# Ledger of designs, part 23: VH-VL binders against o60147

Target 1, 175 residues: o60147
Amino acid sequence: MLEKNKYLYIFRHIQTNQVLLSQGNVLKKTALFQLPYPLQKPVAPNGMRPAKLRKDHWVPLLKVEFPNESMFQSVFMQLLNYRKYRSVQPLTSDLLKLPIPVRRRKIMRQEVPNTIADLADILNKEKFPENSVRLQLSDKSDSEYADWPPSVQIDSEEIKLSRGFREKTTVDEAR

## First folded at step 1 (VH-VL)

Design c18 (framework fv_patecibart)
Fold by OpenDDE, second read of step 2:
Structure c18 (fold): chain C 175 residues (1-175), chain A 121 residues (1-121), chain B 107 residues (1-107)
Amino acid sequence: as target 1 above (175 residues)
Amino acid sequence: QVTLKESGPTLVKPTQTLTLTCTFSGFSLSTSGMGVAWIRQPPGKALEWLAHIYWDDDKRYYPALKNRLTITKDTSKNQVVLTMTNMDPVDTATYYCAHRYYDSSGYFDYWGQGTLVTVSS
Amino acid sequence: EIVLTQSPDFQSVTPKEKVTITCRASQSIGTNIHWYQQKPDQYPKLLIKYASESISGVPSRFSGSGSGTDFTLTINSLEAEDAATYYCQQSNSWPYTFGQGTKVEIK
């Protein structure tokens, strides 16, 4: 049986810049469990989990194509672990000097670059075969947040942004 | 600008150990994704990959020569060292160190000029 | 290990003629093949990466194609300075391996 390619999508919240990982191009409600802190209305305050998934509030950040399930699962789980680890780390002295709302905003603003950096770090450590992982970004400039290993081929084409969903491309349909 | 230079003995006796040093500039082995490889080429023959070392000290060896090869790095000195034990005349070759780097701009190879090592009694 | 077999081993070509060198892998390697040019007493220089991607500073007359197991390096119009030995190299799997080389001479 030919193993099918697996896709990791990372979405960002348009207001809070929170990040969700998704297996596939459609966000599922269960993805919200990735966020550590439940919060009541208003929806999706900084650093908190919204009560409901509003797909229209999430846009694709990047897409990663893996040649097999094993590679996908390994990277996916490690990304979750990195997030968890970061959430329990003590705040720096500089952050502690800031009011709580400002501090939260600052932390959330770093979630996107941190996630990208985490991904790159994980892939560097894995040392997958050269050009075995394909990365596509919504904004190509986001690739500058990290150094990528030989295993990663960065696609020159940016992904089309669609809220809560990554639109199918001709290339995707052909696979 | 990336530069690499091989240094070490140019003459080795049979059964002795060869130690070659690659000194480089323009990059650091403390940087993720960075690595240095050794390649050799016997006179008039094809290229043969020998070993590779990553920034995180992970190593790869040519399996047939694994028991004879050791690759190490000194990041602070920008050096990579290759040792090869039990040298034989068949190991006479030009030895190259090379750097490969991958980023958003693509794949790059940088080679040293090579050093000829002759194994002879 | 992955064995790369080049063809032919030797070519004597008239200037301005097209040169074709093939490299066959013992197993599928996708596009993880690279081409090098080596002149006497020089280190190998990268010509093409990942089967078909161009390298900055390399003349446009050099091109590569192929995927899976069969790859081709093409010199569209041979120049005198192109006399050299050409090698394919795979980076798909450890250990990295090279072809046996193809020597191109000017007739």
Scores: ipSAE 0.020, ipTM 0.593, lowest interface PAE 8.1, mean pLDDT 87
Fold by ESMFold2-Fast, scan of step 1:
Structure c18 (fold): chain C 175 residues (1-175), chain A 121 residues (1-121), chain B 107 residues (1-107)
Amino acid sequence: as target 1 above (175 residues)
Amino acid sequence: QVTLKESGPTLVKPTQTLTLTCTFSGFSLSTSGMGVAWIRQPPGKALEWLAHIYWDDDKRYYPALKNRLTITKDTSKNQVVLTMTNMDPVDTATYYCAHRYYDSSGYFDYWGQGTLVTVSS
Amino acid sequence: EIVLTQSPDFQSVTPKEKVTITCRASQSIGTNIHWYQQKPDQYPKLLIKYASESISGVPSRFSGSGSGTDFTLTINSLEAEDAATYYCQQSNSWPYTFGQGTKVEIK
């Protein structure tokens, strides 16, 4: 039997630069559970998330095509674990010196480079076949946040998602 | 220390509405990331997830039962209420409430003792 | 909805022996599988989260493995207090679903 889903979609918030991961090309409200907001002290799960998902506030950051569904699932789960690990780390003394609003903006702006670096780290550890993983970015310069393994082929083609993120995938319909 | 306790009627007649209350301590639904779920288990059968609610009033229901289920919270009282309409003998089960975290969502880490609800005429 | 099938349904095991319980998903769920232990007349207790992650306070003899569609819960050396029904649960897709359970008894 044929595997259904081998794509990972990553979105960023247009104002805050916060990042959401998706198993399909459509963001689901449940994706908001990935977003702990920093409180005055660096403790997860004490962060706050947006009360509502506004799809018009999120744009594609990148899309990854894997050789098969098993490899996709492995990388997706590892990436979620990396994000959780980052959310519970103590804030550096340099960040603690900043006023809360400035600190929060700086932390949120780092989610894009951190997510890209984490993805590259996972792919470097997995040792997939040469040129077997296709990476498609909205802004190719974002690839410079990491060193990519030989398994990754960076595509210059634009991500094909319309405003409002049509359509529902087979994975989305299963939910 | 997190504790949860279910309360409500132990006997319900067919077609009646069941109302169950979960009273908890050791966390607050005013704290971001906190949630409470309802899960049931018919005698001798598997566990079945019914619904959950989070600190921000985000709710989910089991699709086949969605039209029968309502979940609400009273943050000031540390309570979550599940209402299920049109009860049937097949709804006889032990009903549990359980705690969950949004960023660790997927599993249930603390459970109430459960309350057996029997549906019979 | 995703169907989880456990095997075996029942097993009687000699103390100190290794116990293996399998959970198969009707479609790939990554590592979004969690394991619970339920003793008679008690509420379920979380044993393993996200296929292989340990839970504080759970004895080290319990371990989990697997990804995709095939998952295993292992009890390295069975103790008397481990007589219980074990359930797998997936969190990959709504609605969340549980396996039918595996009952483990001491021989």
Scores: ipSAE 0.000, ipTM 0.470, lowest interface PAE 16.3, mean pLDDT 79

Design c19 (framework fv_patecibart)
Fold by ESMFold2-Fast, scan of step 1:
Structure c19 (fold): chain C 175 residues (1-175), chain A 120 residues (1-120), chain B 107 residues (1-107)
Amino acid sequence: as target 1 above (175 residues)
Amino acid sequence: QVTLKESGPTLVKPTQTLTLTCTFSGFSLSTSGMGVAWIRQPPGKALEWLAHIYWDDDKRYYPALKNRLTITKDTSKNQVVLTMTNMDPVDTATYYCARIGYSSGWYDYWGQGTLVTVSS
Amino acid sequence: EIVLTQSPDFQSVTPKEKVTITCRASQSIGTNIHWYQQKPDQYPKLLIKYASESISGVPSRFSGSGSGTDFTLTINSLEAEDAATYYCQQSNSWPYTFGQGTKVEIK
């Protein structure tokens, strides 16, 4: 409550397996602009894609606690950069052979392993102090997507969300 | 932390079938996105990709060798098996297994390799 | 299949000199190129992913660049332990393919 944000929350969509990053335990409508495959069809061509946030469709994937806000911001920004970079890479010929709906489902299913691998890659690169980063996973087996550095402590505890996260909220289209 | 190890015969006669097993630890093929590939390297030559298998049993084979190769997995044993039929002296190579994912496209951990010599 | 051509095939380099290895793809592959180091009688080790992304535990003297069809791996200030064969690999299309390799030796 009183501390500056040092927590990274990552959420998974229950139907598509798409991933959202959050600078806290509240999921905002603007986070939907992280998605390479929108949950709704675009309303305007070449314009902003308005979307409604269904908080009940997102579950926590993992939570990371950093020693300070500076380390949190560094890792968070690097994860966003990894996601942007992945979104612009050419697709493999294997994927291009698939019908568009099948291809998209296959790509979306990989967001969880990709995000976890990217997080571990960043943490290995940064060389933080031993046991300084606490990682909580909703499903402990998801830790197997990556090799974690000595800086990381892995805990298996229920991830507690803010009261407001579970409220069913429809927000105006992006206005 | 992640380890892979190849095992199988080191000597094979022409026309025989080669069976190699990759045993791994530190990850599981029950985990979505994970896969294992087989790559070989003839003495003094470049790396050649042979086959891969993913957590969902999706399999791919090098087209020119497809009719000779079979890849299978046993998720509970943490093993991937490659079978190659009708061995020829030109198939003499060090055979590696390595970890790969669909979206990664690269091999982050490799086994030490096993040299298979094909001769009469 | 996509053919990857590396140049040069061989370099003999004085310690502390800069080494540049190029990899050319037969068609555009974006940044779906990865680099490996293989020392004699050892397994390959991943050095660089997606043309320019660093790998944890790999010395900062290794860097990569390029997009489309032309890619480079650079070793700034070569050390004795860097004597190895270097391979590029593409992940743009199946089958995945490797370059023929570039052997780097210390003078």
Scores: ipSAE 0.000, ipTM 0.458, lowest interface PAE 16.7, mean pLDDT 79

Design c2 (framework fv_patecibart)
Fold by ESMFold2-Fast, scan of step 1:
Structure c2 (fold): chain C 175 residues (1-175), chain A 119 residues (1-119), chain B 107 residues (1-107)
Amino acid sequence: as target 1 above (175 residues)
Amino acid sequence: QVTLKESGPTLVKPTQTLTLTCTFSGFSLSTSGMGVAWIRQPPGKALEWLAHIYWDDDKRYYPALKNRLTITKDTSKNQVVLTMTNMDPVDTATYYCAHSIYEGYFDLWGQGTLVTVSS
Amino acid sequence: EIVLTQSPDFQSVTPKEKVTITCRASQSIGTNIHWYQQKPDQYPKLLIKYASESISGVPSRFSGSGSGTDFTLTINSLEAEDAATYYCQQSNSWPYTFGQGTKVEIK
């Protein structure tokens, strides 16, 4: 019923590797406001449609379990601030030399490493109890993008992409 | 709150250069996805898009006018400047700046500034 | 460039009646069409984005539909405050273009 929110669900886009943060295990359309670049290009000559939330195009990246809601809120707000800070920084001269489509693709592909590094940086600054924060990843190699503090416990079992962050369907249970 | 306001001369002589400044608040052109557009409207006529500038300094110009238009930004001042050379009486219009995101619609507009071109 | 043709150019409507404004694109633009309302001597206001998506603060009597080349803005039950010129705008291709406008007046 009324439980404190203690889980952070992080999704990645299967084509662009853009990242969305969610307080729930299912993405809502409002999460798309986190994206600096729309997923479907509105000015494409071939008449491509505008950005829509296609839930089938977003897969789990990682799930973070905090011991309580206050720790969750602190980390979640800091992670959003890190993302905002990155978005307002001037582009480097190297990036400005690239054609616009190549530049945007390069920036989007860096969101996964950047998000993981930012999360680890926040957790290293906080003084959380040993083994109090549990990470479960879809690909454990993604944990190598950062150095984790003693407060973090990485789950040995990866998230199964076929299930997402949701419980098994009746079809899955029949198997 | 997001606000935009146009400023510049209200009267320009033929052949002169027009410089208009858009001063805005409530967003930054350092933020990915953000942009500002200039759109004009001659008295009693339809809206005409002129130019866009995005956070990453990507610039777009109306092709028939591109040789006359320059759009620049000063991110620290929250300003976008449009320069239009060789003004002609047919360029008489209300000039608007508007907030645009990469998605291509204009959700918030300035009040507009009427520029009259006459000798 | 993509040409947007609106119909009708002018419409005089009794209050509470339904108003239909059409916008036809010279080539397919998917759903990359947006609608604006402009009252006399005022700046335009966004009413509908991406053919049919609502805008916060815009009355529910405004709705949009269509895809490809044919688009419609509907005002279900016109109010006196809706007297304005309505414009469609496409974002499918550069340059961005607007329709010529449809002026709606109260009888």
Scores: ipSAE 0.000, ipTM 0.471, lowest interface PAE 17.9, mean pLDDT 81

Design c20 (framework fv_patecibart)
Fold by ESMFold2-Fast, scan of step 1:
Order: C-alpha cells, then structure tokens, then sequence
Structure c20 (fold): chain C 175 residues (1-175), chain A 120 residues (1-120), chain B 107 residues (1-107)
C-alpha cells in the first residue's frame, strides 16, 4: 500500500518557538538537523552538545492538506528553500548589537511568524484552485501573520492539543 | 568538497603581531551552524585549541591567551582571520584552521597547517 | 581546565594485533570525547566522535567506548597504514583540551 504524501505538518517548540517541518504526523530525531540552535542545556557552562528530541516539548503548529502529491512536493521543497535562504542571510546590524543569548532568542521567536509568512507567500505565487489547500492551525490567531490566497481554506476547528494527542503524534515513531 | 588553507608569515620576531588567514571552500559562514576554529601544535607537542568563530559571530578564545587573540570573519571572501599579539618563541607552532559545526564541536575538516617560527 | 591523560605514550605493535589506547579526564565529561589520527607531517583526521560514533570513511577496525572519565580507542586489527599519533579531545568544557598523544608504530 503506497502512501500518497499530501500532508505537511509543522511543529513548534513550546519554549523557544523554533519550527520543524515534517511530512508525517510523527517527528523523527533527524528533524533536529533543521535547527541551528541546540535546545538542551550544555553539560558544562560553555560546553555544548547536540539537541535532543524531547517529543513532549513539540506541539503541532499547523497541518496543510494538498489536493495531490505534486502540489505537496512543490510547496514543501519551496518552503525548505525559503528556510535555507533565511539561514544564509547576513544578520542585521540591530541583531548584531544584541548579546548572543538575546540574539538567538529573538531569532528563534521569529521562526513561527516567518514560516507562516513563507508558506502564504509560496501559496500566493502558485495560484492553486480556489479552496484546494486546507489549512488547520493549533491557534487560529497565527493565521494573522500572513494574507492568504483564495486557494486556502482555513478550517474552523483548531488542532486539539492534549497530552495524549501530543504523545501519540510526536512520540509514536520507530525507536 | 570542503577545503581549508592557512596563509600568513612563516617567520615572526618576538613582540610582533601574527596575522593568519584561513581561506575555505565547500561551505559558507553565512550558513547556520557553520564555524571555523584555529588550533596550533608546537613541534613534538600536543594540539592546542585557540579560538573559534561561528556564522552568527559567536566567538570564543582560549582563556589563557584571550588578551592576545582576535578572530574575525569575512563571509563574502570565505575567510577567517586570527590575530595574535606579542609573539614569543614559545608560540612557535604549526597553526591549523578547521571546520566545526555548531552543537557538534568536532573538527572534521582541517587545513594543511602553516609553521610559524618565532625567533630574533 | 579539564586535563586529558593518555596511556600509553608509545606503543610498538605487530600487524594484526589489537591496539587499545586510553584517555582519562580529570573530571566527568559525559561522552564529549573525540579521537583524531595524525600521521607524520600531516594534519589530524577525525576518527571517532562523542566517544563511540563512527565517521564516514574511517575503517570499521576503529571503535571507541567509555563515558564519564575513562575512554578507550580500539584498533581491532592493526594495519601498516595505522602507524600514527592518536589524540583525544574533549568538548565538554571551555577551553577545549587535547590529550598529550599516543604514538603507535608497527614492529
């Protein structure tokens, strides 16, 4: 049984607002390679280690349903390219003036608004059929970070966040 | 393919300032997570980490040498520059630059090294 | 700063024999230890990271183990090309430090 990959899941970290993209409703440890900043505190004050995937700290931000695999792949690849493009841009002089911990916190906090804005920009450029893309958010107010094209239908129901749902969605993967 | 190469003077007199340039390819310091470290090795002795710089301008220096070291980057030229003041004969060493990824503090690609001799 | 002490300083080994190099940290460093190989007049090459993680392109005869303060690099069956000085390095605390090195030569 072939799975048609029509769904994009986007997760956010509950403390830092860092964002992870997933092609499934389960976050895999390899998704942590998307993060420039480690989430775990260092073993020593100045020593650092790679971030650990604490699945209980990640919650769904939004789910996007595409009418077909082709549209999903196009949008997903463009979104990854937008994230890459943002990561290679020079830091603004205002950010460079900030102490490193404050700078990193500010950059991380912007990942949610930036990801939503990028998604909307991609969808506005693609000109898909009216109501062909279904967007479901955990917090509908996050839709206000962008102007959405007629191709997007925002679901009236938010993604429900419960401990059980979060555990199944983020923890239920091959260990 | 990632490559790094050190350049600078091979002879320095005591009290002078040493300036070394690391020129690299295969990665950019505009890319999140990318960094470059400087490590030296006196003849017949162990490796000694000196400094590093990352894409977001995070800089760290070996504490005992901190007041003598400055590390900077020129992202557009793919270069990292290390400056060390008040050179002494005990600073004679092969100086290496190496690639390091943020949060994975290993040195996975190294330059060939440049021997700097400090003598009158 | 964290001091890394390697043992032995020097080892002469017959081909195909097992080589064991140890690295002891002056305080606990978890698994934040990495191993490098340096041949004469060459730059160091990364062999093992985070005590036991393999590196692409490094022969499977090299393995690492340990946690806390005591770490081991093992060469399961020594080949002629393995004659080199081996260094451990910790990334647990600033400043980063290296061991004094272990020189391995072929009999």
Amino acid sequence: as target 1 above (175 residues)
Amino acid sequence: QVTLKESGPTLVKPTQTLTLTCTFSGFSLSTSGMGVAWIRQPPGKALEWLAHIYWDDDKRYYPALKNRLTITKDTSKNQVVLTMTNMDPVDTATYYCAHSDYGDYVFDYWGQGTLVTVSS
Amino acid sequence: EIVLTQSPDFQSVTPKEKVTITCRASQSIGTNIHWYQQKPDQYPKLLIKYASESISGVPSRFSGSGSGTDFTLTINSLEAEDAATYYCQQSNSWPYTFGQGTKVEIK
Scores: ipSAE 0.000, ipTM 0.491, lowest interface PAE 13.9, mean pLDDT 80

Design c21 (framework fv_patecibart)
Fold by ESMFold2-Fast, scan of step 1:
Structure c21 (fold): chain C 175 residues (1-175), chain A 119 residues (1-119), chain B 107 residues (1-107)
Amino acid sequence: as target 1 above (175 residues)
Amino acid sequence: QVTLKESGPTLVKPTQTLTLTCTFSGFSLSTSGMGVAWIRQPPGKALEWLAHIYWDDDKRYYPALKNRLTITKDTSKNQVVLTMTNMDPVDTATYYCARMEGYYYFDYWGQGTLVTVSS
Amino acid sequence: EIVLTQSPDFQSVTPKEKVTITCRASQSIGTNIHWYQQKPDQYPKLLIKYASESISGVPSRFSGSGSGTDFTLTINSLEAEDAATYYCQQSNSWPYTFGQGTKVEIK
């Protein structure tokens, strides 16, 4: 059941550069299911995805405002599909030469440029009205990872999160 | 210059445990991306990968032999040790240790040590 | 496990002739194939990595090609020092496996 929401938030992990998508300005524990390894679960214990969500370790990368819920849902689902597709593709020979922990760090570092490129690709394929999609970036230089369509208006203001976002939260999965 | 050298017994009786040590120089297993593998070759037959260990202590074993194999490293001594239990005459082979830079190929090899298993 | 089948098992060739050795994988392995040379009573030496990438110190007469399931090692002009057994090895899946070897002799 989707909410009547028009906002997509994308968050970046401060240490690993891993990316999480959220339908609002609050990051939920279920978002951790978005953090698959690029191919298989690694045999090395090191580099496992986080067991607990620490909201203080995630910073906003970008925020997108859509004209309506339908456009939001279309783009959001397509981004999830792009990420799933990337996780099952064969790795390049350069990446395959690296040990699993080193390879994992390099792949995680690429999530920011890849997510931005994927978002732009989806928006370029859609026929949205001119200036109908508002994109806010925490770092304006990140807009240079892609070419944006006329439907996108880029602004430079700080992304504002809910007042409780960066508080240490006890994730209550039972309640 | 990268060098590896195998050491251990050349004769083993059936049911005994074999312990082989690989001593190397010119690289360290504290360096990200470095690993050492054990590969054997029975007389006149093909090469067979047995096990490897990486700088981060990631270990892999040949599945059919995994219950018999243990690989460990001592990074400070530049040594990797392979232990193989319950030796059988079919395990007679030249045993090599080799460096892996990245997970995939063996770029420098030791001279090999022939281990004969007989009563 | 992935089975690698080499052809031919044995060949005797005249110096300066071109030698072609093939390696076939039982399933697709991309370019995750590596080639080794083993001279009599010696340890193996890496010749080619990732199907076609050269190794420092290896003569330019050695080259590799292929992707997927079919791979080839070529010696474009055989020298006497090239008498050896050649092995392919895959790194796509656990366990790592080697081909059965191709023995090359000088006539």
Scores: ipSAE 0.000, ipTM 0.459, lowest interface PAE 18.7, mean pLDDT 79

Design c22 (framework fv_patecibart)
Fold by ESMFold2-Fast, scan of step 1:
Structure c22 (fold): chain C 175 residues (1-175), chain A 121 residues (1-121), chain B 107 residues (1-107)
Amino acid sequence: as target 1 above (175 residues)
Amino acid sequence: QVTLKESGPTLVKPTQTLTLTCTFSGFSLSTSGMGVAWIRQPPGKALEWLAHIYWDDDKRYYPALKNRLTITKDTSKNQVVLTMTNMDPVDTATYYCAHRPYEFWSGYDYWGQGTLVTVSS
Amino acid sequence: EIVLTQSPDFQSVTPKEKVTITCRASQSIGTNIHWYQQKPDQYPKLLIKYASESISGVPSRFSGSGSGTDFTLTINSLEAEDAATYYCQQSNSWPYTFGQGTKVEIK
């Protein structure tokens, strides 16, 4: 039997490098509430169009398999908490000197390294059994953003993309 | 239904190169996620994974044999070819090709009948 | 490389008896283990996938269980046609590896 509720999927935006966390291999519109900056600009003077989930704009970053749902939920909640913490930290003087659009792009580009580092930090703090957490990446070089604890196995096989996977996830049709 | 069949020489001399062809039906290597593996079994011994090729031409080889192995595909012919250089009597085995479905961490759901390759002078 | 160790290497069993085969991994592989049956002079056939998932066309007397490092294949009531060598295989990590095999014979 496969356990669906013990997998964490992490997606990145192809243009902005923003990151979304998902409890399953399908991104839901509610995941957009994780983002500090809207993906869509205001459309009309009498209002903003709500952010829309565009399947062709998101690709998998990594997948984590946990031994059980309890460990999954703990790590998932801690990762969301790390994201909230980062969003309320004071900006450095170097960032404050930049124009707002440039500053936002620089902050957004760091979400991939930051999310990977946060995941590794959480896993280093937890004392999970050796080789009990399975990490699979779309690009294995992204694992170099962090030092991993003995509890983590990094899959030598990268995430496979297929028609079935695209129907279940928000990957671009033109790979 | 998915079918696979191995073909190639049944007798190879030491130091020669072995070329095996897997011809399949019921799926296409133009379909995202599909893959084909080569696995061998020496007489009376366990199964040994050798190589794998995916629809996007991503290739994986058993590390100890990587310098001797080449896997290629011809999507239009529904064929996968394995080449193994510098054959030795210890390479005598039945060679299988097998289908890998698109599922994370999947095994092999359909296998060819196998072809026995004997390496002897 | 993940090493898979099967136990026992050999078992001679009376028809209708229960057969249990174990597979132990050198490190945790979740449920990414698959079981194959190989009859003499035949190719391997997939029996159980992902530790416990059934395969269409495989008799219900075959079942699998386990997670992490310890896995079991069970044949509830052995039939004569079940005389074969059984292999476990892990798909958790490259290179993919197989156990050494367990040969089941009829008494």
Scores: ipSAE 0.006, ipTM 0.472, lowest interface PAE 15.5, mean pLDDT 79

Design c23 (framework fv_patecibart)
Fold by ESMFold2-Fast, scan of step 1:
Structure c23 (fold): chain C 175 residues (1-175), chain A 120 residues (1-120), chain B 107 residues (1-107)
Amino acid sequence: as target 1 above (175 residues)
Amino acid sequence: QVTLKESGPTLVKPTQTLTLTCTFSGFSLSTSGMGVAWIRQPPGKALEWLAHIYWDDDKRYYPALKNRLTITKDTSKNQVVLTMTNMDPVDTATYYCAHLYSGYDEFDYWGQGTLVTVSS
Amino acid sequence: EIVLTQSPDFQSVTPKEKVTITCRASQSIGTNIHWYQQKPDQYPKLLIKYASESISGVPSRFSGSGSGTDFTLTINSLEAEDAATYYCQQSNSWPYTFGQGTKVEIK
């Protein structure tokens, strides 16, 4: 039921480049409420119930390990607030001139660089100890979307592509 | 739980402007993905989509009527307003507002409709 | 714009019989078609979405099929409450368009 929370798991949608944040290594349907451009319609018109989650369409983008749960919660909530803030900002006149499908595709493509930049901005504002935050990416070139503070240690090992951040492979193998 | 209701004049003279208000409950246009459409039906005829608006102020209009239509929203009042200029007897119809969701193009909840008659 | 043609325009059907309504699109629309039921003096209600996807609260006797240009709505055992006009709607391209409707009456 309850999960120990000092890891932030960030997922990327394979077709749209949209991003989901998770406290656990497995995505829950409620994470879909983070998306400004929904991939699937919620089951209820009031937006209270999330749409169907296609776990095979989401791959790891990056994993962040924090020194403790308090720091994780602070960064996680700030990142959700950055995402919400971006979703309510007025669109530029250049974007408004584009046909709706082209505009939405362009906005969605920017979620990966935007999320990485936002994460770095938050970490640069926080006063974390040197080398206390560990960052592991699926594609290390994505780290180039931002300048990282001394508190961040980027892992030399990349995350292998998978159904997600699945860590219970031995349990599945035993079944 | 979700309800929509149209309001406005039931009689309009030719050349006048029609203003219809859709008041809804059970969802908010401050919620990502939410939208409201206007659809009309002349007596005994098929349904015609007119316009829609989404939570992020994305608007679409039926091309043949685009120059006559304006759709706006008031998120704090849970209202969407449709304005149609230069009314003609052929615009006599029942006007509906309906809920839709961004990326999904079916109309899942409808208002009861309001009959607008255009005559001199 | 995409034109949707329904057939037949009208059916008078005995209760418990199978009803088939066809919708043809003037060009390929994938599965971007939705079906609505409108009872006399009432607003339309969504029955089937994306050609074949069910809607919560809609009886299982309603089903949809098709892709491309040819689509079918089936009522496998007609009930008295099913007397209505049925409309197809495409969402493949702007503007959204509806078929002319098929009226189903109970004998």
Scores: ipSAE 0.000, ipTM 0.491, lowest interface PAE 12.5, mean pLDDT 82

